VHH binders against E3 ubiquitin-protein ligase UPL5 (UPL5). Designs and how they scored, part 5

Target 1, 342 residues: E3 ubiquitin-protein ligase UPL5 (UPL5), of Arabidopsis thaliana (Mouse-ear cress) (q9su29r532to873)
Amino acid sequence: SPEALHGGLFMEFKNEEATGPGVLREWFYLVCQEIFNPKNTLFLRSADDFRRFSPNPASKVDPLHPDFFEFTGRVIALALMHKVQVGVLFDRVFFLQLAGLKISLEDIKDTDRIMYNSCKQILEMDPEFFDSNAGLGLTFVLETEELGKRDTIELCPDGKLKAVNSKNRKQYVDLLIERRFATPILEQVKQFSRGFTDMLSHSVPPRSFFKRLYLEDLDGMLRGGENPISIDDWKAHTEYNGFKETDRQIDWFWKILKKMTEEEQRSILFFWTSNKFVPVEGFRGLSSKLYIYRLYEANDRLPLSHTCFYRLCIPRYPTITLMEQRLRLIAQDHVSSSFGKW

## First folded at step 1 (VHH)

Design a9 (framework vhh_ozoralizumab_d1)
Fold by ESMFold2-Fast, scan of step 1:
Structure a9 (fold): chain B 342 residues (1-342), chain A 122 residues (1-122)
Amino acid sequence: as target 1 above (342 residues)
Amino acid sequence: EVQLVESGGGLVQPGGSLRLSCAASGFTFSSYWMYWVRQAPGKGLEWVSEISSSGSTTKYPDSVKGRFTISRDNAKNTLYLQMNSLRPEDTAVYYCATLPRGYKFPSGMDYRGQGTLVTVSS
């Protein structure tokens, strides 16, 4: 089926002068929407950026996954060659692996913040304190969950017996990141690169192509510019519990949101849904409708959210000014503050 | 992605009790120490309590010792704070938080939820 589909795309492209560039652009867009659909096992959406995709390690349960990744590489190469924007973006880690570049700690900050923070602390801890605590009992192993199974993977020969200390912790972190992010999708990256190379082998190897780009350059080629969030579309896909759509507080909510900057709107969306960006098809592309629930507590309370249900909980605020203050507080990332006590 | 969602705050009279909950997702909850921190109006963050990954070790500052009890249910990925004998000075937004294994506040790498407001007033 991949060979037949590839042939069909190639025939359509050969006839582009007769069919027009709009037909070809829609074709590539629709094919990529199917390939990058998270309901199949090939790719996963990034939690913090709904537009970005990375190969799914679990794709290996399908014996045909190498053919699918090779086909995807061919499709992307053809789209890039013909300057077609396909409407999907790559996760930074996937991009770096395609470029043949080592994944650094800073590269995983947005992909896995828990691991980023853990590794940063390991590297920044005072050497004497770290060693006096026997490297916190760490050894050269990675605990991972793959296909629902929890497993312990050695990062080096006899890693279970090799203690982490202030002299080898940089090596430990490097190996940990490689094994967690690069190794589980190595085959998928390799097959994608093979398909990509087959289409561009007359010009540039894929590593050379990706290595000379910044991620932002590739973003422009694949999707173009970011669309601002449509507040009208957001409202159209929102339902209420404990409020009527005609309530004064609901009118205030949408007025405040409309007045916010794009950055603030994306922060509210993230708080509400764990997604910073709307799918390319709009709010219809979310897995559920959004809900505003009334909170029957103090009328000055901060909003709450239950992101798995797309539920934002707010009290019946007495004034628009108070509602705006509370919404702007949740729109802020990382309120760093001095501790009064340990 | 790490998600921490606090609930259970509200208005309570001095001497009253309140139980806060924190629903955790996006990380292996049972492997991490968990913390409650608070921020009173016009003040900085204050550490309130901490609990080890197994629940066997708990710590409190003198300001809440004997009045507050931290606990956890690793099967439900939920953290709790039982607050008794509440005082007006306990009025604050209460945050559920976590740090990488082996670290304590204020190491600067804490994750926090959005908070739940506790108001102690007559």
Scores: ipSAE 0.000, ipTM 0.090, lowest interface PAE 22.6, mean pLDDT 77

Design b10 (framework vhh_8emy_2)
Fold by ESMFold2-Fast, scan of step 1:
Structure b10 (fold): chain B 342 residues (1-342), chain A 122 residues (1-122)
Amino acid sequence: as target 1 above (342 residues)
Amino acid sequence: QVQLQESGGGLVQPGSSLRLSCAASGFTFSDYWMHWVRQAPGKGPEWVSSISSGGDSTNYATSVKGRFSISRDNPSKTLYLQMNSLRPEDSAVYYCARSEYLTSDWYGMDVRGQGTQVTVSS
């Protein structure tokens, strides 16, 4: 059960601490991988960056969720005290809540890009056009789904009767963001903060700790700096179908990838796997080997991918120049987010 | 192989209705959230609607709420989007997409179709 798993991990943690630091870093890494596993319902993985996590509102179904979040806060505080990089990162919204700061529209851009775009459109529409369309029929309510249950939540008293207009749309967006992102996880944030403070010191509350940092500072402490992608490690975890490793096209592929910028390499990784970042432990930490499949179609076509299988499909390009042009095109932000993957 | 194939797009007059379909193959369709995302010329992807694996939960972008309806038929592995009261602003390529969890972030959707063109014009 989740209770048995939590109890076992907590006892192992106490025993490991008592026996010394020999394997402590590996223990922190494994415990955090289990805690932040989306299958455990405690945390949700950020869509943009698979390394980042935010508490799952649905965790409330488990009556022990407060104990799990308190334990997590203790683990993270202890990892920071021992300068151990645990290989997980916090979503910006979760970080801001720990710091006790208001979540703004710009703060949710990477957390929920579609909601960001919708709210931005609401705020940027011409006032006369917005009002002539009765605020697009919007009222001060939030429609939510939690564990398959659909709810309508009023953002203010009588919110379902209060129309959104050009004069109150900023207030509407502010309340919508607070209710969507901050309010549903207040208990989880509280329990995490309690565990964190108990380990670090009651005299240094989490808000004081987190307010002193930028998110990038905390990232460095939890994972280390943004490390360059090892092309040799990437190649070592890649297998081939329809190509031999010794084929000139495969040699060209790795040479092109190696001379790309870090940002281009991350865009290729995203196109291939739907993830921009490699786990702290490298490509061995991915859920599968990566595969390069040969396409038996036109030899000048763009690469394709099947991201759920970590499969990149390319034709047998006749020249390194053509391959480089096709790969660099896929590495552009405009194209790496395109529909050439399935 | 995992694939999504959209159909049902076309040229229609403002105020008309269209029903889009998406045929899924190569995976257990009933295990995944399904989404509709559209992209107009010169604009980025705009999330339109999502439906839970069992079909009991649906979400809509504010721009289409009350006009569009998402549904699915798990036995036939098909996703649908019923579009009513179409406007010129709805003109876009419509894509279906898959995810393991609730998301409106298109970049978090791991499998996408090739798209079907919807043009709303007189």
Scores: ipSAE 0.000, ipTM 0.100, lowest interface PAE 22.6, mean pLDDT 78

Design b11 (framework vhh_7b18_3)
Fold by ESMFold2-Fast, scan of step 1:
Structure b11 (fold): chain B 342 residues (1-342), chain A 121 residues (1-121)
Amino acid sequence: as target 1 above (342 residues)
Amino acid sequence: QVQLVETGGGLVQPGGSLRLSCAASGFTVSSNYMGWARQVPGKGLEWVSYIYSGGSTEYQDSVKGRFTISRDNAKSTVYLQMNSLKPEDTAVYYCARDTLEYSSSWEFDYWGQGTQVTVSS
């Protein structure tokens, strides 16, 4: 329960404080593992990069969430002051809000390509054509879906009745992006910033600190360089349907993947899961195991994937050479980003 | 690139009115969160009023019902209409820009030069 989780975080902090400075580095790592644990209510993994975290909007249901986000800001500030790498990365939107920067349309391009393309189309349409088509039937609402339930959020008073037209479409897009990405975590960002500022000094506002950095600079301070993907860890968290793990095709698969370049491996991961990176704790940090499903179609066909279920579907290839050819084809960046994904 | 210039301050009698103007350049006013903060003699900075990018407004309790924040997007200007002024409203008033929806003046990232408002006792 939230109360039990809060007790655990408090006890961890108290225990490490009592042990003295020799264990500070280990303390930061352990505390951050608990704070950024996806199983609690404080932070969520980024959808496009599982190494990255943003505040959980649902954390607001916990009356102590302001204290926890303030505490987190203090911990991160203290880690940065002592040059301790805590092993977690920030989501781009969270980083931009900490920097005091407005989330622009370009900032969501990689985060939500479908919304990016839709909003760009809305803004770039000829005004007369847009208005002649009743603003594509759009109104000032954000449609959401959670756990199979659709919900409608009004972007302004009576937004369901307010049509989007060529005169107000910029406002519509701005409100849509703000409501979708910025507003849900705004209070958490505020509390984090308070804790961060208190530790660094009132002379160094957190936005001044973050505004001077690219996201990649902050990544280096928080985690250092990115780690290569562990193929052994990937295999350990993969299950099979229509194949036995002892099948020669499965041995070929892992052998081919291990011999691929890191870029190719990330392209395969992206094709399989819609993510190029694994959580800092490895594949165990994923919401489910990965699956290789047998296709009972032609033995030479290209792989398919169902990314929502972490399923990679391949036929029972007759040779390692053919499997390698097919896997390398889908490992090409332009192919892995669209073809065969469902 | 970002610049904020305040005008409209001055001396006014208790119960009087003043309108402060903030001319903004280097960014789009309607796309940002804008506010007014004041430095009261002998006190720290305090937040006065806030207008969100969407046009919603907030006020600190001591000025609610007396002050009105507004903007003119075509003129890139933010206004603070101050009515029923009291001696305790005497302060240097600063226009500020913030990209976050935050009620604290400490979170503003750009400030104007300030304009003096004096309410005679």
Scores: ipSAE 0.000, ipTM 0.126, lowest interface PAE 19.8, mean pLDDT 77

Design b12 (framework vhh_8pnl_2)
Fold by ESMFold2-Fast, scan of step 1:
Structure b12 (fold): chain B 342 residues (1-342), chain A 121 residues (1-121)
Amino acid sequence: as target 1 above (342 residues)
Amino acid sequence: QGQLVESGGGLVQPGGSLRLSCADAGSIFSDYAMAWYRQAPGKERELVARISSGGSTNYADFVKGRFTISRDNAKSTLYLQMNSLKPEDTAMYYCAREYSDYWGPTQYDYWGQGTRVTVSA
């Protein structure tokens, strides 16, 4: 269970204090894979941006869902404290609720384009035309269709009897957006915020943290930036074991990496660290320096990595051509995710 | 980022005063907590003073009563008034912008280049 899992992961986190920062990165990776797995019903991918996650309203069917969201809040707070990129993005609506901000019509444009367009038309219609057509027959209700079942939710007391007109259509749209996007996940947001605050301090409101950020700032903290990777910055934050910085193989390594496409560079970074993205502040924002370790065996073997320790292990390749061939093999997405990585 | 620029450092005798400034041209200055840190040679960087977006202040015990942190939101500038300077105050002084008054300055700080303060006879 998540409660039992939380206990086990806390023990693994304590072991990190004795063994080094690499174990902490692996812990976050495993935990976030489990939390944000669509099969677990805790989070859903956003309809118009599959990279973003929002709490699943249906998570309520699981009696442990409050503990899962509280735990998730703790995990995200810990990741931010330790500057660990967990590789997830939050839906704008979820972010705004964490910030304690009201969801506006403009905020749902990329979340639900059909609802956005419909609400915009309602607000922009000529008042006389709108009223002469009885507000298009609209009343203060939200109609839902779930698994073939049609339900009607009243947006206000006696909403079924309250007609939408030119004088109240703004209130109608505001209530419709709140009921459709905010209310269904309110409890999940509350539990997440509780866990998040508990990790930081009992005296700190989570709203004050999130309210100070743009969504793009949080994206950078959680996933890293999508700007082109600076190879010079990468090199400046890399140390060596079994090689000297002045060795010809190290010079070759950085020259090859600089010549690679952005996609290849990201694949190498993923093979090396299990992250494809660099923090918004650059490599200095990583939780550890990167390391190139020498392998003291066959000079033609493929690179290996210990991603939890940011270690890339390579032999002393005899030629730049051979090194480039080996690096390009691990730069292929299917190879970098499945071979030589531990 | 290059958004924070410190100035006002220099050489001063014990008991003297200096006023440090930090200009933040790249953000909505008034929305952020700001802090001053210092790093003496061979030592770790340490918090000197913090000011919230609302103007609440916190000071390290070793500067309390001698230093005053303030902000001018109209000029997007942070200040540190340093009085009764001691040789122990010799350090590089850094301006930092925090995302949250409560998060702690080491976690979400954007650093300037620093300004050097030397206190000696």
Scores: ipSAE 0.000, ipTM 0.099, lowest interface PAE 20.9, mean pLDDT 77

Design b13 (framework vhh_etentamig_d1)
Fold by ESMFold2-Fast, scan of step 1:
Structure b13 (fold): chain B 342 residues (1-342), chain A 123 residues (1-123)
Amino acid sequence: as target 1 above (342 residues)
Amino acid sequence: EVQLLESGGGLVQPGGSLRLSCAASGFTFSSYAMSWVRQAPGKGPEWVSGISGSGGSTYYADSVKGRFTISRDNSKNTLYLQMNSLRAEDTAVYYCAKDTYLESGYVTSFDYRGQGTLVTVSS
């Protein structure tokens, strides 16, 4: 419930404040697991890159969202100060907003490919053709559908009456991108920056810090590059219910997982635990053991997970081929992190 | 400091009942989901049941569903597990655990386990 989430985040903050430098790695893992969990409504996964997060515009429905984003800024600043790799990556749009930089068309290419292609077509169309077709009927408005409610947002004064043409289409695209991607998260960015500044002290304002970096530099600081998941370590921290460790299905499971790409392995880990990355100390850094539970209902069903308990539920698949097909289905889809979870 | 203290365990005959209690202190109890976790001799820990901070949502392991009932009294900072129709396989040390998760139970971490209370089901 919202009450459980609010109390949980504030307790993690209190626990983090109580810890010394030697135990900060443990608390960063737990705190980031909560903050960047898509289930708690603070952050959303980027559509084209499941590793990356941007503030959830809907988070403003929660009256405490300013405190949560301020706290998140503090946590990230502390992680950077102590060189702790928390496994969190930022969406490019969020990064640029933290740097105080304007979001360009090229910056949304991986965030919203459909909008990118549409805007690129608008900008690249022959001027005479564009104008002879009345700017494709476009005006300076953004049409939104929120919770089934259609709304029209004017991008400039009298935008409903201002036609897009070959001379103003660049301005139109710039304003459209700003209103679509930057404006909805302004408060979250502001609160994050406040917390970040408090921790890094007067010597490095957050805009100055982020402006000095490329996104790839920040990625390296927060994640530490491409560290593959140790399947042997994962297996060593997994217990079984309804299976024996020596069962052929368990051998198949670990063999399939080891053959998967790093991206697929991270997707399986996320499905199972809602954790995107393993702590720097390995699976021992997780708050609990992981569990594989046997489902007795159907031998061909998709895996299920109960992520708050680190439980992955699978049937006793009759063949390795069927198990692999089922695991790949839960590993490949980046659209919804909620599929098969309860 | 977070403190959890389990009680109510003991020896009981198959088919019998026990009620476990967990007294919590050091945190805002009503703001946290709570769980019961058990560990049978020679086996790893098994999650048994969970309850949202408000008490509006409850979750159960398949092995105990229909037999066990989790509840809480937020005015007393106490978590309960009513265990009915007990079986020999329910023999374990039962632990109270503090979680941080949404009512849906989608995440996340067991923050603290108490010292546990032993339940033995035998003739």
Scores: ipSAE 0.000, ipTM 0.101, lowest interface PAE 20.8, mean pLDDT 75

Design b14 (framework vhh_brivekimig_d4)
Fold by ESMFold2-Fast, scan of step 1:
Structure b14 (fold): chain B 342 residues (1-342), chain A 124 residues (1-124)
Amino acid sequence: as target 1 above (342 residues)
Amino acid sequence: EVQLVESGGGVVQPGGSLRLSCAASGFTFSSYAMSWVRQAPGKGPEWVSSISGSGSYTLYADSVKGRFTISRDNSKNTLYLQMNSLRPEDTALYYCARTEVYTSGDSYEYFDYSSQGTLVTVSS
């Protein structure tokens, strides 16, 4: 709710008088769940990639939206400074605006394929053919529809009277893309950048921060890398409590994980750590070692986890077959995804 | 030792209501977030709802939003789940759980819960 973004979550966290990396990661989880909740109208999920978010142009109907975007900038800056994976990805257009970079035609290919194809055709059409057909009747305008109302936006002074031709079509496409994708969220980007700037040291200019990255670098910082998981690297960064590394159950565990599909391995990682992705640098990039703890309960019990401390808790399973059954069960969508999916 | 005792389950017709209770002992109740988790017969556990230590913040699974309300009474060390507009698919054993801590991202909670649960059956 908007009340959560007014410091309800922040005050609750402070009032609990708790400290440490687990509590810090819980705070980011709760705050990001609220910020990126579509019901709060701050961000929209990208149509072609549900993992990616961009500011909602309609957020301007809420007079408090500038405060919310400033707060979001602060949260993301803190997460990046502390190397906390917040589990959200940014849309390429939003990323480029944060970097102060121009949005090119290639940058909108996955955002709006229809507009991409139309603009590409305009730019690649033979100059003589384009001009002999009066620039397909195009003028320097963008037609929009807000709340059911159709509107015409001039891309330049007297744009309704300026015909597109082979000599100015590149300018036309550039202005069209800017007005369609960049301008509608300009205020939100400005407020986010203000909050982001306020949290960074004066020695690191915010525009330079995003400008020095590829989108994939930021993805890695915010959610982790999409490279296949190295089971050997995972094992090398795992310690044991109540088991010896030489125990047959531990040997079985790694053998089972090794033969699982990538999707199953990511589901196990999610169950264990609340993240589906490994840091770009591998498991060494995690804030602590992972742990397998022994449960002194029934030997057929489902695994449990304490994700803020990277603990996977399993009983001393009597057979590899039973362990595999239990691990595959927690790797299923209905078990992992129904547990607090945001 | 942490003890969680659920009650309030029963048989109810579709569209009906039930109120579940969980009596907690063995820890400082007001210092921990609490959750409700359910397990339908033959299915794995499914998170239902969570509430912060003070009660100021709540979270709900999309399947129960608008129908269920989580609350707590820290003076009585008791967690509640008010279930309205019940559906056959809400049939499950319901467990209360002490929430250790969340992490960032597509997270789910570690659950320290009772093996007992309370059975909710929604039938004609």
Scores: ipSAE 0.000, ipTM 0.106, lowest interface PAE 22.8, mean pLDDT 76

Design b15 (framework vhh_ozoralizumab_d1)
Fold by ESMFold2-Fast, scan of step 1:
Structure b15 (fold): chain B 342 residues (1-342), chain A 124 residues (1-124)
Amino acid sequence: as target 1 above (342 residues)
Amino acid sequence: EVQLVESGGGLVQPGGSLRLSCAASGFTFSDYWMYWVRQAPGKGLEWVSEISSGGSYTKYPDSVKGRFTISRDNAKNTLYLQMNSLRPEDTAVYYCARESTYYVESGTTYFDYRGQGTLVTVSS
């Protein structure tokens, strides 16, 4: 049995769970929206995909966090048993930890590209060259910076005294990744797994369940496939500066976007916000409204964006054809990832 | 170097009690989930109890539930197992074990380090 929980919706669902009847699909959806709300301290959205969540290491400041993670495991297990698609997805690292699998270097590529590149360099250097450069001066430590203070975490006993060399660098990278990504959420993963097992069976470990799946299999069970972006929802959460909603250019903008392929729409979203995917709750789940700002510069220039403010800047294009040409240019993968963002 | 040192085992009559202790060193004890596991003569390892890093969560198999209590003192880096109403079937070597962060192929353990063990014999 879960410990006492706070919050009306959590308590209502706990009562339904205790009685064992079927629960409404709407309740699963609402409960998950509340649990995975970024305003709560429990989960963080993945940086590369707003639909995906991982436990928040800082959730440990809440004394009730074990109860909340246990409850979450029960909810997810019940949703899977009843084939209810609750619309939230798991971060790859969280999924791997539930499966009890080691997090590999490739698994963090999109989560932390700087660390990925550094670790890849360490592993790919010629052994003789690496050793002749004293392992780049590395020891078995993880250096962290919190609130302007640097701290050193030993990856193993006496890690400060253990030099990295060509023979142990793979172990060094493995331990770095574990300490950075796995260890900080170990408590949350264990509590989730406890709740999950309680609903399925005490004889079936959660690791056995998740180990037999690909992340994409779990995605299908929890969401049932990728949902197309709602252009109407996108428009409803967009404000204007230097344009009126009734301006012909604004009408053109939404018509062009609606006629684009889903891949092109995701590229425009990425250019605008630095994210390709909308939160499961829709555009209301973004940290801010989106804005279309008028540029008072050349009427034929490419759009610009200020992604931290969700701001897309466009001139007052004279024709729909020119606007479409400019939007399609920024919708190309190689352009949307590196061009015109401030 | 990670070290786990158990103590408190011994001979006890059926219905008796024992308290086991495990002194941990060489790692940040308060960061890790801890386990008690046992091995009876001629049998495999059996999970006996687990406790979360902060001590807020504990779990037991039905074979010891209600009789055994796991606890920890993070200030002293020490894990405890209070064993009450002991039965002859509880006779085993008891090991203190640290949570493994990686999947193990056997599926029979979730730990990467264990101590040397302490023998508990329940007999008249």
Scores: ipSAE 0.000, ipTM 0.155, lowest interface PAE 17.9, mean pLDDT 77

Design b16 (framework vhh_8emy_2)
Fold by ESMFold2-Fast, scan of step 1:
Parts: sequence; structure tokens; C-alpha cells
Structure b16 (fold): chain B 342 residues (1-342), chain A 122 residues (1-122)
Amino acid sequence: as target 1 above (342 residues)
Amino acid sequence: QVQLQESGGGLVQPGSSLRLSCAASGFTFSSYGMHWVRQAPGKGPEWVSSISGSGGYTNYATSVKGRFSISRDNPSKTLYLQMNSLRPEDSAVYYCAKDLEWGSYYEGFDYRGQGTQVTVSS
């Protein structure tokens, strides 16, 4: 909550005393859970990996947000100094900003797949076709929407009047990515770096720390062991349409899921929600409850999912053996994750 | 040009072990995640295991978890798959694949290898 960050928790960090390793690790974990809680306006989760975070451009509505980002930088630096794995990961784009590196098109693939695909299409389109179609009507502007208000941002002077063509489309894409991902969080990155730097200034030069790391190296330093998915927590945040909680098929579903391996459980979660990992705060951290919908036709078909609404659609399977067979088919890795998913 | 050359396959009895190798060239090996993918006759490709560029992060398909271990030697630009307790259902052509993105193992595979045949039969 904001109260936890504005009040005693912020002050408590400055007064943290040397104590047992378990108590120290618990403190860092709890602090990071509050900082990286998406109910606070400080950080956003990455769309495809709920473990990864990037600063929220909207954090600027709180005049104290610079202090919170400085504090976060200090917490992360201190955790790294004490070799504490706090269980949060950084989005690739945020990592690159901390390293002072330019964000390229390939760097946003996992951050914003829709924008990646659109920019890739712009760059790969036949030059003659692109120019014959007036660059698809594109100009050097970024269209944004904040709080229901549509705004147009010029990427360069007179950008609204500058048409995109086959000779300048690479520049257009570069500027678009910079304005979309780098510019909106400049202050947050600056304050985080300031706090991080002040803690490490005697050990490691600030700019070189992130530049010397690969993202996976930082991941290893920050991520604790992967916590198993709590099936009880998953069930507690699941509702039903066309089934009662007491139905034999619902009992079978949770029994099958519970006896699955951790990787199979993550594959089911991915099929259902397009996310392999549960938020740090558990299933309550998801944007919606999960739903199991009954399919009234075809008693033996594979499950379907509607991931935007966290809906898993299954028929009233006649036996636990058939249900298990069908669930294991959709739990087969990435190839199966595309089947019946929309 | 990116080149990946797999080796180490063969015919073995159930319960045996094999170590597969993949020699990489034409790119900065330590900067890319690497993957093992297998394909049995008449079946589609199945992802087996992944490893990050630094070697700090690994993942395994459920069917091989606890039996297979992926590793890499960045100085020699070589990827390994240690396969223990082999079963007839592990019989397939095994391919190594270069990741297109850091830490990505879905829709980022770049299959450049020719494959190595593993046959587990009594």
C-alpha cells in the first residue's frame, strides 16, 4: 500500500539492524512485495511474464514517486550486496535503461509483442509497395491514451507533417520505440540509478554495473528459487460457470492438477492465462479471477481457453481418465499452448 | 553464418546414458540462450531443454525432468545434454537450436543444426 511506503516501512529500512539471515531475507522480500505490488503505482508487470517489472509512467501522479524510486534503487543495491534473492525480476527494457543502452526493436519483443510485430511489418514491407501506399498513412507521431484521453506526440520537429517512407522508416521505428519505452520513465530510471549508485559507489562504478551484466546474470542474483504454484490458492481464486464446486468433474480437475509436475502446472496456467508464473503476492495479484466454463457440446474434446478473460472451457468429461488425458495434452509445452487458445 | 553441429547420438539399451554435444560457430555463443529439441518419426518437434547464455538458468520438459541435464561451455562454444535413464520413448533425432532473444524459449528458436539420432531399443 502507499501508506506502507510513505510511513513506517520507509523509515524502518533506514533503521534496519544486523540480525539473523532468515529475518533479513524476510524483510527484503516483504519490502519488495510492497514496492512491486501493481496495486501501487510504482511498477507495471511485463505482459508475458508476471515476475518481471518496469517503472510505471503513471507513477508521476504521486509527487513523492522520485523518493520511492530512489528508495527502490537502494533496496535492490543492498540486496545484491548481501546476496539476498528477493524474488523480483526486471523487464529487459528497464534493464537496458539502467545500463544506459539504446532500446532496439528486438529488445521489445517480450515486452510488447503487438508493437514488435507492427514495427517488424513496417520494416519488412516491400519498399515499392510501402511507398506506393503512402507509408500506410504513417507520420512521425506516437499516438497515446492516458486516463481515457487520446494524445499525439511528435517524434521530431514537425513530425505530424513528416510522412514515413521506405528511406526513413528505420528512423521512425527507432524514435517510436525511444518515445514509447525510454522517455516516459526517464525520471524513474534516474532516481532508481541514483539510489542504487549511492549504495554501491565505493564498490562498483554505477554506469558499469548494469553494462557488465547480462539480464540472466541479474535474474540469478535477484530471483530466489522458483516457488511451487499453490493449487489451493489457485482453486480459491477460481469460479465456475456451468459447474458447481461440488461437481465430480471439478473435484477431478483439482486432483489431476495437484498431481501434475510443476512444469505441467505452469503449462496449464499458460494455456489458461498466457502467463507461466504467478504474481509475487499469489493469485490475488491477477487482474481478474479465473473461471472454468462448461462446454455443453462434445463430451470428449480438448479444453479451450479465452486468455483475455482468464476462462478455461471444458466439457463435462465422463471419466477422470479422459479428463487427465485431455489436460495432459494441453499441458504439452508451447506447441499445444496455441491450440484452442483465443 | 550461424552453424550448429550436433553429435553423440547412437543406439543404446533402455536405462543407459548418453551425452549429446553441439558445436556452435558464427555468433557470440555466450550472448544467446540455447535449446535442445527432438523429433521422433511421424511426430512433431518436442522441446526438451533450455539454458540461458550465462548458464545460470535452465528449464526442462516434464518428460525428461530429473533424467536429463543441460549445460554449456562458453569458452569452447559447446552445448551439452546429459541423458540418463533412457527410455524407448526418448528415441528421436535431437537438434540444438539458437535463441533469437535473451531468455526466450518460445517462438525464438533458430534451428540451424542437422541433428543427431538417438535410438533406445532392446
Scores: ipSAE 0.000, ipTM 0.098, lowest interface PAE 22.1, mean pLDDT 77

